# Ledger of designs, part 26: VH-VL binders against Imidazole glycerol phosphate synthase subunit HisH (hisH)

Target 1, 225 residues: Imidazole glycerol phosphate synthase subunit HisH (hisH), of Colwellia psychrerythraea (q47xb5)
Amino acid sequence: MTSAKNVIVDTGCANLSSVKFAVERLGFEVTITDDITIIQQAEKVIFPGVGSAKHAMKNIKAKNLEAALQGLTQPVLGFCLGMQLMTESSTEGKKSSTEGNNDDNTSHIVPCLNLIPTNVEPLKAQGNRLPHMGWNTLTQVSNHPIFKGISEGDYFYFVHSFAAPISEYTIASCEYGSTFSAAIAKDNFIGCQFHPERSSALGSKIIQNFLELDSTELNQELVNL
Key: E = the ipSAE of ESMFold2; O = the ipSAE of OpenDDE; V2 = 0.75 times the mean of E and O plus 0.25 times the DockQ between their complexes.

## First folded at step 10 (VH-VL; framework fv_ofatumumab)

Design b21s (from B21 with heavy chain P100S; at its last look DockQ between E and O 0.06; V2 from the best seeds 0.00; counts 0 for: pae O 9.7 > 2, placed apart)
Fold by OpenDDE, look of step 10:
Structure b21s (fold): chain C 225 residues (1-225), chain A 122 residues (1-122), chain B 107 residues (1-107)
Amino acid sequence: as target 1 above (225 residues)
Amino acid sequence: EVQLVESGGGLVQPGRSLRLSCAASGFTFDDYAMHWVRQAPGKGLEWVSTISWNSGYIGYADSVKGRFTISRDNAKKSLYLQMNSLRAEDTALYYCAKGSYDWVFSSYFDYWGQGTTVTVSS
Amino acid sequence: EIVLTQSPATLSLSPGERATLSCRASQSVYSYLAWYQQKPGQAPRLLIYDASNRATGIPARFSGSGSGTDFTLTISSLEPEDFAVYYCQQRDNWPYTFGQGTRLEIK
């Protein structure tokens, strides 16, 4: 088994092609894999996801990735659902969300990886159409290293019906009917609700910042929102 | 209803240029990747090019790299394929295809036009 | 590039029979495989995506299965309108590639 510098985790619930391309066009090498050993040995781990938390967690468990992901010590960046899966849990509702694969008419709480102690909840859209889909601006941006060159008012691409609330772990925020976490971080785990791979040059900058991130920077005290 | 209408095909000599157009309707054009796929007479399907506005991705098959240019006008909901230095092997029915935007985004071709025929012959 | 090989080249069956079409990838494409149907003189139509998901409006008699390198399209009971050419397509890596197709013809 060969070690890979950069890894994209294959959970079976991700737009892997888009993420891979986004990384490669920046000049970085990356390996897509669900191999636990390769993931554990990687310098950087990208954790993308789309769809429902229930389905993704099911796949993660089926692939025996749960404990491995929870034990990672290198920098990890979650995209969209990937971010959500880093939280303690995700509350999923009725089929009205494009993120849900559930035929259930009832809301359920899906236990996630519990890497960042917050919870994902239905986005309070306040009458706006769900899912939140398209370009939107960051309303607040912290000094977290992944946001180097990123400013308040910058546009990123969102596709989601669920969101993490504002908390001590929020490192960027966005508004769509209500204010929610556009990004969260704790220790070596970072998550973006938006899709960097679909966010043009600024999205690429986020990815680049992450891939160039010195692990020692994550141990520094950061100013949260 | 999603509609894709190709135009611009015709008979040309080798080395000449042709520009294909695809008019799209029935969906939010700028939210989806758009594609060209071609089919030579009596042959299978071949991916030619992809353009994704949001991701910034632009791709070409090796067979057309350096000769073809894909572009789009979101305001006009139009997709284009500039074909230069045409070869006999470029003879095909050229389909405009919409990328699928379900939970995996634009990874498949969920809608196709009827195609426009390009014939390259001396 | 990832090469997709379909088998058989031609499949001759009668209405009401079960059809099984195979698509093999030169390397793992995970579940990132689609199936298309193309009738004579028509554009291709998406049938299955991500190996096992039916596209919108596709009848229940169509089903897809498989992962990694081996995939199967099954038509449980053939209808007259199902006789066509079927293509598989992978989205795991660029360039996107198609199989050479399986022609399903009426016996």
Scores: ipSAE 0.008, ipTM 0.532, lowest interface PAE 9.7, mean pLDDT 89
Fold by ESMFold2, look of step 10:
Structure b21s (fold): chain C 225 residues (1-225), chain A 122 residues (1-122), chain B 107 residues (1-107)
Amino acid sequence: as target 1 above (225 residues)
Amino acid sequence: EVQLVESGGGLVQPGRSLRLSCAASGFTFDDYAMHWVRQAPGKGLEWVSTISWNSGYIGYADSVKGRFTISRDNAKKSLYLQMNSLRAEDTALYYCAKGSYDWVFSSYFDYWGQGTTVTVSS
Amino acid sequence: EIVLTQSPATLSLSPGERATLSCRASQSVYSYLAWYQQKPGQAPRLLIYDASNRATGIPARFSGSGSGTDFTLTISSLEPEDFAVYYCQQRDNWPYTFGQGTRLEIK
């Protein structure tokens, strides 16, 4: 019985097919699965996501995946909502302030996987329209291995109204009114706010760099970020 | 049982306004994106507008952009379409549709209402 | 905008026969393709989502296949209630678009 080398976690999210095609276009095999054993035995794990943190966490819990994802030690790459789910919490469940409701903030906080010690907050767009939708540049790029061949000023596709703030876990930044984390990482967990599967050649480069990671090299390089 | 009941259609003159409503029941309304899809007499289906579960993402067909406004009230489990500056080309049966996901870029229409007719003529 | 072209425009068959309906996209939509059935005077009904998954309550005689640009809906043995108009729909990009429809009618 062979295990799958590369897996996409089936969280029930909407972007599974485009992520699978992006991996396959690069010549890699990949399996979409929610089988905990197959996920845990894989060499590389892709954690996609779009939509709300509330609905995604409900799906993860319904599939009994929460503890399994928290226990992964191999490289894990999250896309967009997948990155946000790696944080401690999201205020994405917060209702619009324009409705005039006065509920306390605790009722709208969505606990996430708590893998990277930061939080997701409304993007401070400073007069720009939300969502931040379209192509935008990376304003700072670290030496993290997924950024081999990627530089400041390179374009990636974004669609989000919430973001992680700049922190010690930031490995790339982007500006849209204010500066936010375009990507974050801690240990084996890597997340990007942009959509590599929709970011053309540079998005494919991110995915390829991830799939070619040696987990030993990843740990060594993270110490010096 | 999922139910979607549209109302507010009617006969109006060009340039006037209508507000469509859709009452939803039988599912957790605020877990899903909601949509308006229309069908002109004898014609195929045309997507009109989409709104995410929290109203944070909204999309419109080019033919209605700037004239139509989609909104929702999750407490009332209701979806709305404010249609201003109506044209003859807006004449159609307007369906309220439930999305299959909470995300507006990745929706199928898994449940539909019976529609409400809008006729725009002199 | 992504254009979906359905063929044939009309398909005349008898109960018990196999129906094959095609949908072709102007660019790749990956597997983000759905099929709907619409009977006269009724709202559309979701049959197949994500190219090949049957929606809740859809009989096993309905199946979908394809990816990228070419998709097929197959009805393995037609029942009297299957004679209707069928639409494909992509969810890859806004605007969401539908094919123009295939009318499946009794011969």
Scores: ipSAE 0.216, ipTM 0.698, lowest interface PAE 5.2, mean pLDDT 87
ESMFold2 (binder alone), look of step 10: mean pLDDT 92; pTM 0.933

## First folded at step 12 (VH-VL; framework fv_ofatumumab)

Design c59d (from B19 with heavy chain G59D; at its last fold request DockQ between E and O 0.29; V2 from the best seeds 0.00; counts 0 for: pae E 4.1 > 2)
Fold by ESMFold2, fold request of step 15:
Structure c59d (fold): chain C 225 residues (1-225), chain A 122 residues (1-122), chain B 107 residues (1-107)
Amino acid sequence: as target 1 above (225 residues)
Amino acid sequence: EVQLVESGGGLVQPGRSLRLSCAASGFTFDDYAMHWVRQAPGKGLEWVSTISDNSGYIDYADSVKGRFTISRDNAKKSLYLQMNSLRAEDTALYYCAKGPYDWVFESYFDYWGQGTTVTVSS
Amino acid sequence: EIVLTQSPATLSLSPGERATLSCRASQSVYSYLAWYQQKPGQAPRLLIYDASNRATGIPARFSGSGSGTDFTLTISSLEPEDFAVYYCQQYDNWPYTFGQGTRLEIK
């Protein structure tokens, strides 16, 4: 019995249907599953996510998916929170019920999948409203294969209060008060802070480029921004 | 087992303020987004406001934006709606509602409270 | 704002009959549509989410179908407790919006 070619990991998050429809509109078949064997045998893995890293990691552990996801060697694309979960940790701190305990708030760290050596921290919006919500442009775009036909100044849909800083793993950047990683990648793991499934034609192009990758394209040298 | 109990409604004059509360039990309150939905007498349902599990994402219907403030206290398992500058059009039964996720987008309302009545008149 | 239009406004049927309620969205909401039942003096009750999934404890006679802009709630064989007002709700975009309701009443 053949396994599913394209898989969406069922993390129990809100946007699973939206991601599935975005893939199907492009003419690809896709299976939503939390079955480890089906995920591991897939050719392409989409790792969705919205909401908090704390809740998502709790669900991943309850489904026994953590080690399986960490061991994937085929292309993996994370959407929004899915990108953030690929990092080492998220500082989704909770303010104490009393004022003045900043060490307690700043020491709250959610361990993530540790696939890309960077972290997620509160977006430095510099007076702009949080969350960063709506259409915004990519300020720099690398030659990574998922960006075929994508240029600086192209609009994508963002909704987030946390971001990864610019690092050697950054493959696209965006500005909202400060500059942050709009996308990151290492080896087979690729993550976008924006929502490809909500970004109209250009979001569909990102998904198409991902689904059409072969392994030789990811062997190319990553380009720093 | 899920229970949502609203309180704090009443009769108030236009321009005044009122604070609604919703006490939650039977689920892990900290893991879910919460919502306010209202229903004017003899009318349909209108979404009012939404707050994520950690209060990091909040939004309001245009009709109440700038006048109403949603908040939550996860330690007390309670949701609040501060309603300022009340108008006659705010007269409604106000429901506390639970979403199925910690996220405020793509949310339906799987559990509802009984509602608390707000009447705004001279 | 996404407008949901329900039809008919009132549906008069007898117990045992099949009810078909319609909800049309002004733009695609994909499958982000829920159905609620509300009886006088009671809070709404979730029936269907994601267009076709029955909520916990909802009898099998309730089913939902459709995607995009056109959605249907079907009650295969009406029971006396099913006579109520039914609302659809979209949750594709803020603001979340409800249809104006269909009143299902005894003929």
Scores: ipSAE 0.265, ipTM 0.703, lowest interface PAE 4.1, mean pLDDT 88
Fold by OpenDDE, fold request of step 15:
Structure c59d (fold): chain C 225 residues (1-225), chain A 122 residues (1-122), chain B 107 residues (1-107)
Amino acid sequence: as target 1 above (225 residues)
Amino acid sequence: EVQLVESGGGLVQPGRSLRLSCAASGFTFDDYAMHWVRQAPGKGLEWVSTISDNSGYIDYADSVKGRFTISRDNAKKSLYLQMNSLRAEDTALYYCAKGPYDWVFESYFDYWGQGTTVTVSS
Amino acid sequence: EIVLTQSPATLSLSPGERATLSCRASQSVYSYLAWYQQKPGQAPRLLIYDASNRATGIPARFSGSGSGTDFTLTISSLEPEDFAVYYCQQYDNWPYTFGQGTRLEIK
């Protein structure tokens, strides 16, 4: 089996090409795979996601990736839904409407990978349109190594209707009707709610910081928001 | 096997209403976003409307906003398109389309029905 | 809205030949691009998603490439059943839009 320095996890629920392009544009080699052994042997793991937590977790389980992901010790960076999947659970909603009938709203809790002990909930948009889509600024930024060269007020691209609240694991925050975690981290697991691959030079900087990250730096005591 | 079967098409006069239906089978209907896409005779494809339960997202093409209403009955595994104030330019084959998940952003159409024909003419 | 322009409008080739279809976006759509095949009297069929991923059941002779504004659908060796109309579609931003299509016809 071939080893890869950098790996993008193929959950079947992510735009892998977009992420791969962003990584390769920076001059790094990267392999897309759902092979557990290759993922485990990688120096860096990128964990992207798009869609619903329910579908993503279903795919992860079908690919037998759950335990492997939970056991990773190298740096892992989640993108958007990937970040959300790192939490304990995600509360997702359902709506149904029929002509002449009232809309019914239901929600369900999707158990996730439980890598970072927080939860994902519907974003409290306070009247703002959902999803939160487009460019928005980070309101607080910690000294986490992935944010080297990143400052409060910097713009990143968001696409989400759910969010992790502010917690001890928040390493960056954003405002959209309410304050939510733009990024979270615990141990070797890091998640960004925004899309670094869609966030121009600053997004590329985050990716680069991650790929150049010394694993020993993650073992250091970090100041969280 | 994923199946989408459209119905409700027909010939109507301008200003009239028509309700399209799409019967879904072969997948868990309520776990996926659904769409309407139309194709005028001899023309290309045009997105019409989208509905996603998880995201709570409903949207319409500008050309049909205020006139068309998308809805779904998950118990019946059915998608609907209420079309009011129909115009000649609404003449098209209307496809029911499935999204790959119950999220419509950064998403595509992975399965299509055979369509139902709507003709608006005086 | 994002405008997708496909070229050529018509492509005439013979079975066994290589087909190259282009789709250009008016602005970057990253890799949020799909390709569909439509035969006369049939519904569109998804071929490629995320610019370069083959949909389930799609033969290996179909491949997608490109990112940003320029995308290509390649059919390495045409089969008789491949002669159809091909559409590209972007899903970077709403409203989702389609190209005008390329008709691949038999020479």
Scores: ipSAE 0.872, ipTM 0.934, lowest interface PAE 0.6, mean pLDDT 94
ESMFold2, look of step 12: ipSAE 0.222; ipTM 0.675
ESMFold2 (binder alone), look of step 12: mean pLDDT 94; pTM 0.951
OpenDDE, look of step 12: ipSAE 0.793; ipTM 0.914
ESMFold2, fold request of step 15: ipSAE 0.140, 0.170; ipTM 0.662, 0.663
ESMFold2 (binder alone), fold request of step 15: mean pLDDT 93, 93, 93; pTM 0.949, 0.944, 0.949
OpenDDE, fold request of step 15: ipSAE 0.852, 0.861; ipTM 0.931, 0.932

Design cfw (from B19 with heavy chain W103F F105W; at its last look DockQ between E and O 0.31; V2 from the best seeds 0.00; counts 0 for: pae E 7.9 > 2)
Fold by ESMFold2, look of step 12:
Structure cfw (fold): chain C 225 residues (1-225), chain A 122 residues (1-122), chain B 107 residues (1-107)
Amino acid sequence: as target 1 above (225 residues)
Amino acid sequence: EVQLVESGGGLVQPGRSLRLSCAASGFTFDDYAMHWVRQAPGKGLEWVSTISDNSGYIGYADSVKGRFTISRDNAKKSLYLQMNSLRAEDTALYYCAKGPYDFVWESYFDYWGQGTTVTVSS
Amino acid sequence: EIVLTQSPATLSLSPGERATLSCRASQSVYSYLAWYQQKPGQAPRLLIYDASNRATGIPARFSGSGSGTDFTLTISSLEPEDFAVYYCQQYDNWPYTFGQGTRLEIK
């Protein structure tokens, strides 16, 4: 058990088989687990998510995983909802007031893991259809190590109605009515709004770049967008 | 016990509208994605539409896109389908279905209502 | 869209026999496949999800197998209540699609 150990965090949300298969196709072994000790001792942690932030945060708290995830120091990569859970909050939660009508977006705020100081809001699609579903290009790409071999204009698969705004933590951007963070990062925490596990060869490249990270590569100077 | 009760079906002329309702009970409605699935007489099943727990994610089959609108009222534990510009091929038994999760991806349907009949004719 | 083709269209068997129903997808759906049973005048009932997991309350005689494009529902020893129509459904991507059904009828 001294080998590089890759884990996928099981938040209790859904079958994680697509992510597992994507990792295994690259020739890496990976374990799906909610065991805190196994997660903390892993060399690479993948934090996928599907569904609402409310459901995922409930499960994380019920499994007593919140503090453990917040304390991780090894590289962590989140996909789609997993990226969103790394932020301070999301507006895709339940109403918190009234039995009647006229709620506002503030009543739907879900506190998340607070690992990256930004938040998730409804995507401003400017008349485009939601969800943003399908292949779209990255409009800017930083020199972050996960983007080795990835360029502006490369296609990735998106499925989301909520997004993080452009901030100092943005490492890639995308346009769909408005510009939003296609990826964010702070320290060892990295999140992609797109689905690398469904983005064909370039998505596989992202996963491979992550799994091949040397911990010292995250000390390199980064260009945030 | 999970129960889903559809209503609002009926006989309608082509080009007209109907609004279907589904009353839910026996589970925490606002923790789950909800779906509409239809079955034409003597035919198989066709997915129609899906909506997430907070209505933030919505999907439609191509055959109904632009004509049907799914919605939900979590306070009333109710799911709706507004069906505009109805066509003869929309004739079917419409089922309300519950997903196992709050999200709309990778969804199968663990509980179904008994359906409400929509007939578009003449 | 992902097309699901079920075989055979009709399967005639007696109680106590083993039934094998096939579902083929036009492209890989990984393990995102469910099976449903529908009796006349009734709503569909979930039997199997994620290709091989039995839903709550489903008897052990029902089992699912397969991945990618080829899936099988097996009923190890048919009981009288098992004669119905069976549908497969993929949920890898929208639109979610169903197979055309296999009618399992008493011989």
Scores: ipSAE 0.013, ipTM 0.565, lowest interface PAE 7.9, mean pLDDT 86
Fold by OpenDDE, look of step 12:
Structure cfw (fold): chain C 225 residues (1-225), chain A 122 residues (1-122), chain B 107 residues (1-107)
Amino acid sequence: as target 1 above (225 residues)
Amino acid sequence: EVQLVESGGGLVQPGRSLRLSCAASGFTFDDYAMHWVRQAPGKGLEWVSTISDNSGYIGYADSVKGRFTISRDNAKKSLYLQMNSLRAEDTALYYCAKGPYDFVWESYFDYWGQGTTVTVSS
Amino acid sequence: EIVLTQSPATLSLSPGERATLSCRASQSVYSYLAWYQQKPGQAPRLLIYDASNRATGIPARFSGSGSGTDFTLTISSLEPEDFAVYYCQQYDNWPYTFGQGTRLEIK
């Protein structure tokens, strides 16, 4: 079997082409795969995702990726739902209007990969329209290596109705009715709620910083928000 | 096998209302965003509306906004389109379509019904 | 809204030939582009999603390429059943929009 330096995990719940293009545009090679061995042997792993946590976790389990992802020791970067899947759980709900007398507005707690000890909850938008969709600024940015060249006030692209709260694992924050984690990190696992692949030059910078990241840098004490 | 079966189409006069239904089977209905797409006779395709439960998103084309209402009954595995104040330009074959995820974004249409015909004429 | 322009409007070819269909977006849609096939009297069928991924059950002769604003659907060797109308669709931004279609007809 061949090894790949950079890998995008194919969970079946992501626009993999968009992510691949973003990486290749920077001059890096990357392989899309759901092969456990190739993922495990990669130097860098990108973990994108869209949709519901329930559906994504179902696919991850069906592909037998759960244990493999949990055991990764190289740097891993989650995008959007990918970040959310790194947490302990995600509380999701049926928020759309229903027909008839049936009220299906129930919430469900979906167990996730439990890589970062925090939980994803419905975003408290405080009257703002959901989902949070479009460009928004980072309100706080830590000195985490992925944020090299990134500053408070910089814009990134968001699409989400759920969010991780502020915690000791927050390495960047954003405001949308309430303060939430724009990015979280623990050990070799990093997640961005925003979509770097859609965040123009700054998003590309995040991806580049990650792909050029020295794993030893993740072992250093970082100043958290 | 994924199946989508539209119903409720017919001939109506301008200003009248019509309610379309789509019966879904062969997949977990509440795990996916659902859509309406229409096609006027001899014309191309036009997105009409989208509903996503998990994201909470409901969207409408500008041409139908304020007149049409999309809804769903997950227990009945059904999608609906309430069409009010119908216009001649609403004449089309209306397709029920399934998205690949229950998400506001990246909603292409991986499965389509055969459609139900709506004709608005005086 | 994002306008998708397909070309050519009509493509006349024979079975066994290679078909190349183009879809151009008025602005970048990244890879959020799908291709559909519609035969007379039938509903559209998904061929390609995310610009280059073949949908389940779609023959290998169909392929999609491109990103940003320029996309291509290729049929390597036409079969008789491939003669139909083809639409591209972007799902990068609301409202979702379709191209006007390319009619692939038998020469």
Scores: ipSAE 0.617, ipTM 0.864, lowest interface PAE 1.3, mean pLDDT 92
ESMFold2 (binder alone), look of step 12: mean pLDDT 94; pTM 0.957

